# VHH binders against Profilin-1 (pfn-1), part 23

Target 1, 132 residues: Profilin-1 (pfn-1), of Caenorhabditis elegans (q9xw16)
Amino acid sequence: MSGWNAYIDTMTAAAPSIKRCAIVGAADGSVWARTEADNVFKASEEELKTFVALFNDVTQVPAKGADIEGVHYVVPRTEESLIFGKKENTGFFAVKTKSAVLIAVYEGPNEVAAQVRKAVESMQTYLNNAGY
Key: E = the ipSAE of ESMFold2; O = the ipSAE of OpenDDE; V2 = 0.75 times the mean of E and O plus 0.25 times the DockQ between their complexes.

## First folded at step 7 (VHH)

Design v30 (from r2 with D105S; framework vhh_4orz_3)
Fold by ESMFold2-Fast, scan of step 7:
Structure v30 (fold): chain B 132 residues (1-132), chain A 123 residues (1-123)
Amino acid sequence: as target 1 above (132 residues)
Amino acid sequence: EVQLVESGGGLVQAGGSLRLFCAASGFTFSDYAMAWLRQAPGKRREWVALISYAGDTDYADSVKDRFTISRDNAKNTVSLQMNSLKPEDTAIYFCAAEYSFDWGSSTYEYDYWGQGTQVTVSS
């Protein structure tokens, strides 16, 4: 249970509405952990490298959107260290720490996006405090 | 007072075109994403198109390549160009505005809504 997969488990337990998620390196998008099996986070290394580079200037992102798992999301707003996107009844929240980017994809009616956001921001705070 | 007012709906024959307009007032339009949703008789409200405040767009598969959403931030308007209309496009079309998208993942959970405009496509 130790290692980066434990943090994936903590986030999904805190927000069961998260359908797929990953923790990736902020510098290169390398995968540290991701959801697996039927909930496998399917983004390629190339896509993740492109995605984490968005945090170099979040103000540019609403003009072009963001691609996660080959799906294009409109990004309505960004905040410092936070990008979120929306498509139909699905969306994502992504937050940057010192060394990592946490990405959580949520789906469906009755999904509580605020709960997902809270879970990823809580983990962001924890990892920053742990030096990541 | 916050208002979204739709216009441009009407009766059109299959294969025809309509352009819908939405005029916004009472909030900082340039901060909000804008969407078009529709509701056909006896159906749930369906998301049609979304545009960020900076112009990036997305569309439901049912309207992709036929509809185009655009906005004019100087005039506080969003529009929907509807081409190659089908009887299945018959619905009340609603304009909606959203700032944060953090209260729910559903496309039906917008901050502000218009009253809607009727589009009827005859076979």
Scores: ipSAE 0.437, ipTM 0.723, lowest interface PAE 1.9, mean pLDDT 86

Design v31 (from r2 with E98D; framework vhh_4orz_3)
Fold by ESMFold2-Fast, scan of step 7:
Structure v31 (fold): chain B 132 residues (1-132), chain A 123 residues (1-123)
Amino acid sequence: as target 1 above (132 residues)
Amino acid sequence: EVQLVESGGGLVQAGGSLRLFCAASGFTFSDYAMAWLRQAPGKRREWVALISYAGDTDYADSVKDRFTISRDNAKNTVSLQMNSLKPEDTAIYFCAADYSFDWGDSTYEYDYWGQGTQVTVSS
């Protein structure tokens, strides 16, 4: 494995309930890597640019929610580097590192959501320690 | 003591309207997201509507454009306005509260639940 796709593979192996995920640039939302083929992450460039800008002031996010792949998610709370949302049996976790944003969309109950959060936060720690 | 008490359920004809209320006590209501879920006989519980502590809303596809969720933080109340009711909307409707969707908790998806109120829509 080379490049950013290896990190996508690591996250999906750690939490099989992740249906789609991506690593994007924190400054502009440019896609560095994403799930492909049958599980392609379909967010548009404009949507991702809007999404990563949410990390500039997370306090505004619960009033507006977040849109990922054309789906609107209510965001119940935010932390400084974490935005997450839920809709029925689906949800997402997004974390910001120094230069990247990791987005994971999952399906399943709260038990699997906890596993997805752990996988995303573990990768966040790894990338921050690697200087990203 | 935490309580969520639903009211406003009843019998209504198809095409009619009904408004449900949920009165909350025993916690800081304004800090919690509030949701409505429903359960029809012989079916699993399904989510209907959600409102964040800051007022953003979302709805299940089956009720979108027919139902409206709102909250009144001064009265510690969340409400569900149900318009254009269909027989398929017949269910027990539950109010639920959630602080942060804390995924570290291995208990119920929502922190607090009401006991439910029956809504019956006749053909």
Scores: ipSAE 0.377, ipTM 0.656, lowest interface PAE 2.0, mean pLDDT 86

Design v32 (from r2 with E98Q; framework vhh_4orz_3)
Fold by ESMFold2-Fast, scan of step 7:
Structure v32 (fold): chain B 132 residues (1-132), chain A 123 residues (1-123)
Amino acid sequence: as target 1 above (132 residues)
Amino acid sequence: EVQLVESGGGLVQAGGSLRLFCAASGFTFSDYAMAWLRQAPGKRREWVALISYAGDTDYADSVKDRFTISRDNAKNTVSLQMNSLKPEDTAIYFCAAQYSFDWGDSTYEYDYWGQGTQVTVSS
């Protein structure tokens, strides 16, 4: 029934180590789609608003880190439209498109992280080409 | 030649404090995240604390609010202030460095390691 849920399904199929993910509005962090049930993405609206604002100046992010679902992640570096972090066995990738931010939280080693990054960046390219 | 040299370890009574130092040479220290890991007798290495090149810090739950990591880029040194020490903190403590600007996806995968310094907390 929801068109945006299909993109969540595509990302999780491409990288099964994604535990939770969401597609949110770039301007305000409003949730367009997220994983549900046992894998529900639990970030609050306030947290997401703060998170998407990090893309306004990514150069400041490594000094303060990023918080997702109440978990603090150290951000080792940023790229213009990519923020990522790692904490023990958990990490995230977040990418910005014209209108959206895609956030994927995963668990696993570096080989798994590479799969997750590829899945998120592929979806970023697709949505940008679709005008989002 | 890259070197990380730890110091400041020793024997301390439970409830006491120690400050560990790691002196770095042979690389551009300010471009690296720095970490402390420890290995207790018969256990695997575990991560304790991390400081990014830009100064953000993170800690394992077991040491949170007791340990503080800091860095001095002018002296190429990272330090770990350890307060309220417990017998469970007994371990060899290792300094480690990770380049911040390589294409990598892990905060905890390290390029360089020190030899370690022994910390013994008696009950």
Scores: ipSAE 0.420, ipTM 0.711, lowest interface PAE 1.8, mean pLDDT 88

Design v34 (from r2 with Y99T; framework vhh_4orz_3)
Fold by ESMFold2-Fast, scan of step 7:
Structure v34 (fold): chain B 132 residues (1-132), chain A 123 residues (1-123)
Amino acid sequence: as target 1 above (132 residues)
Amino acid sequence: EVQLVESGGGLVQAGGSLRLFCAASGFTFSDYAMAWLRQAPGKRREWVALISYAGDTDYADSVKDRFTISRDNAKNTVSLQMNSLKPEDTAIYFCAAETSFDWGDSTYEYDYWGQGTQVTVSS
């Protein structure tokens, strides 16, 4: 059983508006853990490889946006280790750690986005401190 | 002092075209994503189109392939080209600048709403 699923559970418990979530390898986009069943994170291997490569130069991302689960998101801004995207009442936050990328897709009004961002950044800090 | 000034609205027949303009001043335009939203009588405002500071675009399904958003960062303008207009497109159209999302803020809102420009499409 993957211990990484416990971190998915921690993030979704902290921010109930997270609909789908994954932890993937920063180098290749390989899935370490993701939400399952009715909330399955549906990104393909090719899409995740492309997505994690965006962290090689986040300054290029607002020009082209980002695709997650076949959905195109406009990226209004980036930070060194954070990419977020917007589309109507949906969005995502993705953060890079030393060896992982955490991706959380949320649905609902933008008022809940702050809680999602907090959950993802808290996990980013924890994993960086744990050497990941 | 922040200002957004929309123009280009009017009365047009179904199947026609209009081009809307938004002139922005009082903030660093090139740092913000810009959006067009609309509000029909008695209805909620709906998002229509979004453009990042660097030109990536997205559209509501109801206007996809008919509307095109563009911007000119040197002139501090955002435009909406509206083709194949339908009576359902009748609304007041607003431009808005997207604010940066502050950590811990419970709200992520569009700042700097304009006053709007009326578009009326006759059948």
Scores: ipSAE 0.340, ipTM 0.660, lowest interface PAE 2.3, mean pLDDT 83

Design v35 (from r2 with Y99R; framework vhh_4orz_3)
Fold by ESMFold2-Fast, scan of step 7:
Structure v35 (fold): chain B 132 residues (1-132), chain A 123 residues (1-123)
Amino acid sequence: as target 1 above (132 residues)
Amino acid sequence: EVQLVESGGGLVQAGGSLRLFCAASGFTFSDYAMAWLRQAPGKRREWVALISYAGDTDYADSVKDRFTISRDNAKNTVSLQMNSLKPEDTAIYFCAAERSFDWGDSTYEYDYWGQGTQVTVSS
């Protein structure tokens, strides 16, 4: 069984408004863990490869946006290791660590988005400190 | 001191076109994504279109392929070109600036709202 699923469980417990999420390899977008069953994270291998490559130059991302699970998101701005996007009442946060990218898709208003961001950034800090 | 001023609304027949403008002042316009929202009688405000500071765009399904959002960062303006207008597009249209990187306890996705401009489409 994948030990990485424990981190998925931790994030969704901290922010119940996360609808789907995944932890993927920063180099190739390979899936280490993801939500499954009724909450399956649907992104294809090629989409994830394209997505993680966005972190190679985040300054280009607001001009082209980001695609996750076949949905295009406008990226209003980026930070060095954070890409986030918005579409009506849905959105995502993606953060890069040394070896991984964490992606969380959520639904809800600004208060919910802030909670999801906090959960994702907390996990980013934990994984970076653990050497990932 | 922050202001968003919408203009360009009016009465138009179904199938017609209108161009809405939003003039922004009092903040660093180029740091913000900009959106157009609308509110029809008896409905909540709903998102119509969004544009990043660098020009990437997204649209509500109901207006996709009919509306085009654009911006001019040198002039601090956002515009919405509305083509093939339908009676169901009748609403007050609002310009909003989004500071999605600065989220908090607000119930609004957008930090600044304009006064609105009325669009009425008759068949």
Scores: ipSAE 0.390, ipTM 0.694, lowest interface PAE 2.0, mean pLDDT 83

Design v36 (from r2 with Y99E; framework vhh_4orz_3)
Fold by ESMFold2-Fast, scan of step 7:
Formats: sequence, C-alpha cells, structure tokens
Structure v36 (fold): chain B 132 residues (1-132), chain A 123 residues (1-123)
Amino acid sequence: as target 1 above (132 residues)
Amino acid sequence: EVQLVESGGGLVQAGGSLRLFCAASGFTFSDYAMAWLRQAPGKRREWVALISYAGDTDYADSVKDRFTISRDNAKNTVSLQMNSLKPEDTAIYFCAAEESFDWGDSTYEYDYWGQGTQVTVSS
C-alpha cells in the first residue's frame, strides 16, 4: 500500500459495486484520496467538512440526513463510527477511523450493500491498526 | 411478531387524493425507519417513500412533490398522503419496516407482514 490512492484501489477491488469513494480527514474533510476520471467523487470541500462533522454526534443524523455529492440521503440509523444512507437504488457507507473518514457510494439493488459495507469496514480496521 | 397493517386505499379519479395508513406492532416502532412500496399488476415492487425514525424523508422521483410520508411514533403509525394521483399510481401499496426492507441481504429484502392496500386511479 503506497500512498492513499492505493487504499481507494483496494476498496474498489474488494467491492466492484462501489461507484465512487474517498478517504478524507476526520477533522476537516480534506481529501486524502478519491476516485477520479469516469468515477470521480464530486463532493466539494465544504460538503465534506459538513459531512465529517456528523460523526461528532451521530445521534442527530437520522433527523437531518446526509448530503454527499449534492445528493440528499435518508440515514435510517447510525452506529458510533458508521453512517449509511439510502436513496432509491443508490446508497453510501461512511466509516470513521481515528484520523480519517472513508466514504463509498454504490449504485444498484440492496443486495450489493452488504459487500460495500464489508469493504469499508475492512479498510477502517486496517487504517485504525495503522494508526489512522 | 412484526405485523404491518395497511389501510386507506380505494378507487379515485385522476387528480384526486388518498391517504394511506400503516399500523405497526411487534417491534419498537420509534427505533426503525419506515418505507412505502408499491406493486402494480405484473410488475416488481418499487420503493415510493422513506422516513427515518426521527422524521427525515425521501421520495422516488415518480412521486416527488405529490406524495408526503409522515409518522406518529406515539401511535405506531406511518402515513402516505397522495395528491395529484395519476393512473400510473395504480398499485397495491405496502409499508415496510427497516428490517423487512433489507440493506444488503437479498434473502429477506422482499419480506413484509402486511397484505397491502389497493389504490386504483381511473382516467
């Protein structure tokens, strides 16, 4: 694993249903790595600052939902380090580590969601063990 | 165990309105997101609207600005207000709890405990 882009490649290889993803700083939403070109993750810096701040109090998120790439997602529930949302045939999983937030947007039916969740949670574990 | 009972369907003319209700029992209603889905004859079920336990909502593009989902956690009910109804809204309407509307396990994604309520919109 060299550089943050390699972690993006690892996640997308583990769950091909991930359409776009990013690794961002937990404190400020600064982009460390993201999918590019045909799969470019389009969230703005301001949107990402707002998004990572949701992890400061996940209990408030189901009342407000979450916005990623200008799309509003209903968040049906949260766990302390996991926020996920759904919009029709699309969705996302976001997990927080000590220093980072991983965001994966997927498209397709609900049966692909479990594999996407597994991919981001596996990377969360790896990064936490690496001190991030 | 979990039981969902839909009501409020009927026959209505295009441009009319109906309000559907879903009474829920057998789980802690206030902890779960609720959804409305519909199935037209010979078609697969499609998602219509979603509401979090805390009230945030989303809608399928086909019903946006015409339908409103709401819930009453004290009464264990979820409702769907349907305005400006069109013939293509004709379907059996089902409510589903978060656990019956699966987030990744296709085995139980289509499970539900309600029989649905028929909505027929005539031209």
Scores: ipSAE 0.367, ipTM 0.677, lowest interface PAE 2.2, mean pLDDT 83

Design v37 (from r2 with Y99P; framework vhh_4orz_3; at its last look DockQ between E and O 0.64; V2 from the best seeds 0.00; counts 0 for: pae E 4.9 > 2)
Fold by ESMFold2, look of step 8:
Structure v37 (fold): chain B 132 residues (1-132), chain A 123 residues (1-123)
Amino acid sequence: as target 1 above (132 residues)
Amino acid sequence: EVQLVESGGGLVQAGGSLRLFCAASGFTFSDYAMAWLRQAPGKRREWVALISYAGDTDYADSVKDRFTISRDNAKNTVSLQMNSLKPEDTAIYFCAAEPSFDWGDSTYEYDYWGQGTQVTVSS
């Protein structure tokens, strides 16, 4: 449908442990694309606005964690443009581009986290190079 | 040398309480998230609780509202208060630290593990 949906498909194909993901606007959390149908990414607009604002100062995020789809994640690690959240045997990676935030929610043991991170960081690089 | 040492385990009757402690050394404790995991007989290790270096916490659904994780960065310790214990909580409990921030192309895993402390809850 939109060209942004193809990027969702690319990330989920690259890391099968990704169960839901989205591309949202970095300024306001507006949804540009997301997984749909049986694996709908369900985060409210209010939640997403709060979430993308975490990138304004990632060093403060481990103190409060992050909420996605009504689930609280502890944030053990951040980098300048990356937030990693953990909840039991699930987690998320979120990366920021110039104009967007990519969010991937995965399931599985910690051994698969590197594959998920690589998928979102590869897309981050691609979108940044394309001017987004 | 990195070391995590659990203590405080023991035998307790159902409905009772225990407090576990983990003493950490050999790394910059205040930079790491810390976790408690457990392994019951015949099962894989499962995570129980996680605390960020800045104090945010979360719990497995099976222990929520009964267990409390806390940390003392000045003493390099993390603890787990376990209330309303059930026989199903019987397990070896392990303390773990998250790996360093140099991920490169490496798999994300818990970097350090203790030897564990046995908790046995009798019916």
Scores: ipSAE 0.180, ipTM 0.599, lowest interface PAE 4.9, mean pLDDT 85
Fold by OpenDDE, look of step 8:
Structure v37 (fold): chain B 132 residues (1-132), chain A 123 residues (1-123)
Amino acid sequence: as target 1 above (132 residues)
Amino acid sequence: EVQLVESGGGLVQAGGSLRLFCAASGFTFSDYAMAWLRQAPGKRREWVALISYAGDTDYADSVKDRFTISRDNAKNTVSLQMNSLKPEDTAIYFCAAEPSFDWGDSTYEYDYWGQGTQVTVSS
């Protein structure tokens, strides 16, 4: 799935605060694409399997939080296809498409979060329309 | 009118303990994650602790295992138990409500802020 790397590049380029991204299978957390080189997305397959399973019942996630790359994030709120977390001056946005979960890890104050959300949601919309 | 009122600050010796309280009103408290932040003189405001509406917590590395954030949704309060205090913990501590809708439209890092309470830890 080398074509998915282009979407990683698109999301990463959407905002300088976005540091790492991944596109994984919604069903099993298998990695379709991830940021590489200096900003390698480091979540394990097992961790991602657990993470994507959070979308099965997002209402419970704020009680437990979410772990990405061995880091625990408090999840302030969820939506049906959106999970976002915060840890100090970092956070993540994860959105679910028909077949994938898009994850963007960012660094910065809350002011940058809106741009990160917009980036992943834009990709979400695009992929959904494309049937993915 | 949205209001966050911090209390419990004061002067304490290093190694001592202090408990901060924040009383919230004017918004649906149970829908918001709550945070404590602090700002030392000449430094930027920094994140200290966060608690989701459902009680999940996290802490800055500098306060982990020393501070405990908790909340009471029935009373619209959030508290910060501070143990093993250090001089570097000296700051104005703020209670804040985490943005819940659009973080991009906020002029602040959090939706709502209190006036803060001074914590001074002497060596």
Scores: ipSAE 0.724, ipTM 0.869, lowest interface PAE 0.6, mean pLDDT 91
Fold by ESMFold2-Fast, scan of step 7:
Structure v37 (fold): chain B 132 residues (1-132), chain A 123 residues (1-123)
Amino acid sequence: as target 1 above (132 residues)
Amino acid sequence: EVQLVESGGGLVQAGGSLRLFCAASGFTFSDYAMAWLRQAPGKRREWVALISYAGDTDYADSVKDRFTISRDNAKNTVSLQMNSLKPEDTAIYFCAAEPSFDWGDSTYEYDYWGQGTQVTVSS
């Protein structure tokens, strides 16, 4: 949905170190909104379907890692509705809501990762409260 | 506090092998991924390898197929097997725990790195 782009804008404004992000359907990985143009989030339908299925059992994810935009990330650990990954000076945070999965890819020093996590978790709370 | 102690470095001829070890203490080792990084004189630190607590691994292109990272969660150790060593592998090697943001601002300032272990490859 095009209306979902406002939430993308809110997250990127809250954490400028987010390079690319998307909001996708939790059931099928269908894209509701994503960053575009110079910051286009490049993930196939098949990759996103595979990615959102990881939330069926997050405890298994650190053994296999996660792939986003054709890039393999080692997952240091997971929390109930949160998967995050690391590769050199890049990483991602992904959180599941009732109906959606939010994915944010960032680049930068470790001190900015906390800002990205906070932005993604704040949006997760907002969407859950809004029934999504 | 958090302590990481590297060992196993030394002098070796090109084509040789070395195994590095990192002993970790002061945190719950099995909650963290572990990384190896290296720094040659006058150069920026370079990431080498990463392993999750459950064994998924990743490597820098420069060491892929030559180096193997592994860990022993019961002994709180991570190791790096280095084969087919080249002169360009000469550096001080450090281990680190990820995610680093768990260590707060002090991690950025002090990097939670030990003294490292020197690897020198001749020829």
Scores: ipSAE 0.505, ipTM 0.748, lowest interface PAE 1.4, mean pLDDT 84
ESMFold2 (binder alone), look of step 8: mean pLDDT 81; pTM 0.819

Design v4 (from r2 with D102T; framework vhh_4orz_3)
Fold by ESMFold2-Fast, scan of step 7:
Structure v4 (fold): chain B 132 residues (1-132), chain A 123 residues (1-123)
Amino acid sequence: as target 1 above (132 residues)
Amino acid sequence: EVQLVESGGGLVQAGGSLRLFCAASGFTFSDYAMAWLRQAPGKRREWVALISYAGDTDYADSVKDRFTISRDNAKNTVSLQMNSLKPEDTAIYFCAAEYSFTWGDSTYEYDYWGQGTQVTVSS
């Protein structure tokens, strides 16, 4: 969408190891912005609706994991507004703001994961402060 | 002292089965995710299977539907059931532990490793 794509660009510039990402509505998983073209984020409407509902009770997530783009990720732990998962050399970070959920899928070693987490959490803070 | 001790390796014919065990001590086992990795001669270590502290599992495509990882938190044990073994499964198999509450840090990696157990699949 116009305007929201600028935040996608900011996040991917801050952490180039992000392969695909999206900003979706916290209430329904509707896509506000996502990476496109060669890096298109391919999650279905049904998958995103299911995913954002995980934030209703994050304590249940480590027992069942999370699915993004048809890929199952083991979730090692959660925080009140943070879900992250791991699958071999890939992973994701997802954070909830007042009205949005940011999802970033990355590839690389664990040092790369730390950079991706920092980029996603920085954007979370920015959007919360902006009233989103 | 932290210890991860693997057992159950051996020689088996193609199409056979083996069950590997990893006994853990010296840390709070139930807080850690547990993984199995393998290393064939001259190759890098390859991730095989992962189980979260809460029991969710994941597998490498090369072993999916043939291997099953499980854990027993009361006994501080993780196991790997290996079915329909192939010659290309021949490797040293390692047990590894990672603390589920520190993942995503700049220093995140497997916290503890075992010495490994040899699995050889013939013909």
Scores: ipSAE 0.312, ipTM 0.614, lowest interface PAE 2.6, mean pLDDT 85

Design v40 (from r2 with Y110F; framework vhh_4orz_3)
Fold by ESMFold2-Fast, scan of step 7:
Structure v40 (fold): chain B 132 residues (1-132), chain A 123 residues (1-123)
Amino acid sequence: as target 1 above (132 residues)
Amino acid sequence: EVQLVESGGGLVQAGGSLRLFCAASGFTFSDYAMAWLRQAPGKRREWVALISYAGDTDYADSVKDRFTISRDNAKNTVSLQMNSLKPEDTAIYFCAAEYSFDWGDSTYEFDYWGQGTQVTVSS
């Protein structure tokens, strides 16, 4: 057991504009690791189960949006294994791997969003290659 | 030529209602998210309501439960129904459009803007 918190640390180091993030099980939304303390990721068990189920058919998501930490995000579009949303100055990127979903919530302008997306996609590639 | 033209503004008493319209032309309306923003005298422009190309909506806390945004893709129109108006809603209201396929990589930064329509709510 390598400790999933090391992957959280890697992502936040790569994109410091990530305010909160988590790695959750793709099947049930169970939390494997999350940011803690003053950066605690607060999504409820029920919310995470609903959220990971969105990856079963991402084409339906732009019509209904996504809820994370009690905040509703409009999802402008999706890609096969990527859901992203925005709410004025706040946004998220979520990617699905073989067995996990990575969720990163950020705040800031276009340059910040691009950095967060890269960090999350890099971790997605790493975990898929590692068999997760 | 791309155009967004607002209408429906005017003077109304506190507690009243107004419906704003934005007519769009010169682009594929159904590929764009549409928004309403407002600017009060002496204040910065602020976001009010958003509707995605697929119909999901979002609202600023100050207008939630009072305003409703909707769109008609057949008529290339976005509308804002404003109920229970307050003097603090007095502002110029702007229609804006953002291309949906680029949106996930940016804040609410709009590609196209209207000229605005004045809404004045008297106490």
Scores: ipSAE 0.397, ipTM 0.698, lowest interface PAE 2.1, mean pLDDT 88

Design v41 (from r2 with A97K; framework vhh_4orz_3)
Fold by ESMFold2-Fast, scan of step 7:
Structure v41 (fold): chain B 132 residues (1-132), chain A 123 residues (1-123)
Amino acid sequence: as target 1 above (132 residues)
Amino acid sequence: EVQLVESGGGLVQAGGSLRLFCAASGFTFSDYAMAWLRQAPGKRREWVALISYAGDTDYADSVKDRFTISRDNAKNTVSLQMNSLKPEDTAIYFCAKEYSFDWGDSTYEYDYWGQGTQVTVSS
């Protein structure tokens, strides 16, 4: 485990409604860092490998949805490097950088979702600029 | 000028079925996810079902296996087939366009929600 936990802390401080999040390898879904203890991000390595592969062709995702932590989410739409899912009072935002995928699961209304998206996209920009 | 008009509600006995319709206009219907929400007497609105523009669906646990959401992009219509209705399903049912529905926050914008259609399930 490297110093990647500092980036997890930065995102959760910026958007406290993030309940669980992780930074994983874009190629294989290997976990670089994740929230721990009472808010542990518990997606399996097999699930994460499947999830990061969705970024190979995001146009197919709205037809199939996405699974995170054993929960199925409808994906309303995608952008080149962004997949997000909706499920009642919960959802997620996932963004791809050159080397990583950031996944944040949140709980709360759509106002909260906007804050979480901003936090995740800000970190995406930072990591891309840092060469990741 | 986004408009959503719900219809198909009514009175039905427990165990019965109803089909709700939502006619949408004023936006490119095929580009947006659509949802059904409901509000029971004295309660907050709750999400019931969601369908992506490409047809993937999800449901609240309380209606799973009983309700089916579908869409017809040629007619700009989203529908909710409700089977095995229970008294607990009594509510006003609303359709909503992606990002126009309340995920539990009453301060959220409602401008694109329809007026709703009343469903009453008797014992």
Scores: ipSAE 0.419, ipTM 0.697, lowest interface PAE 1.8, mean pLDDT 84

Design v42 (from r2 with A97T; framework vhh_4orz_3)
Fold by ESMFold2-Fast, scan of step 7:
Structure v42 (fold): chain B 132 residues (1-132), chain A 123 residues (1-123)
Amino acid sequence: as target 1 above (132 residues)
Amino acid sequence: EVQLVESGGGLVQAGGSLRLFCAASGFTFSDYAMAWLRQAPGKRREWVALISYAGDTDYADSVKDRFTISRDNAKNTVSLQMNSLKPEDTAIYFCATEYSFDWGDSTYEYDYWGQGTQVTVSS
């Protein structure tokens, strides 16, 4: 098996504080690749469908928050193609490309969050340039 | 100049209630998430409650169902209603903007933190 799993490996190597991540279809939340085995990304297909639909109007998200892997995150703010969430010592960054949404769940303080955001945004740039 | 001013702390017996207030100035309050954090003697700072600019909330497990965070965007105020207080809730309580969140790293200081308000719960 090669392909989309290589991009998961690239993101987790760039930011070791990423606990779990996935690349999903922007239109329907279908999983293209995700972390597996000991760090399996556990979001259901229905949850992912709901999550990617948040990118249709990111301005509404801070009022409702976002759910990933059955965990509710407060979304303090959004940017045009970025949703990020906060809980206690955990959070996520999700970015939308032309065809995909990348989701990375991390654990650690806010200084660690900056590294995760950079890794996810770097992959977003790469995929957009590749036509995804 | 960003300024956060906490008030409402005091001495209360176990089982009692207190309401904390934070008055914010120097930034567009309605655009930012607000949080309450606390630091007990000899302990690291811990996150207590978070509220988005639009009102969605979350709480640390230790205070869930006992504490309620709320905000008034017209008055640039965030508040924390604390019920069923326990001696373990004794701490200095700090108001913070999203940029002040340390999420448990007690080694960092941020200019956007207030001076705090002392809460002491006696048994």
Scores: ipSAE 0.397, ipTM 0.695, lowest interface PAE 1.9, mean pLDDT 83

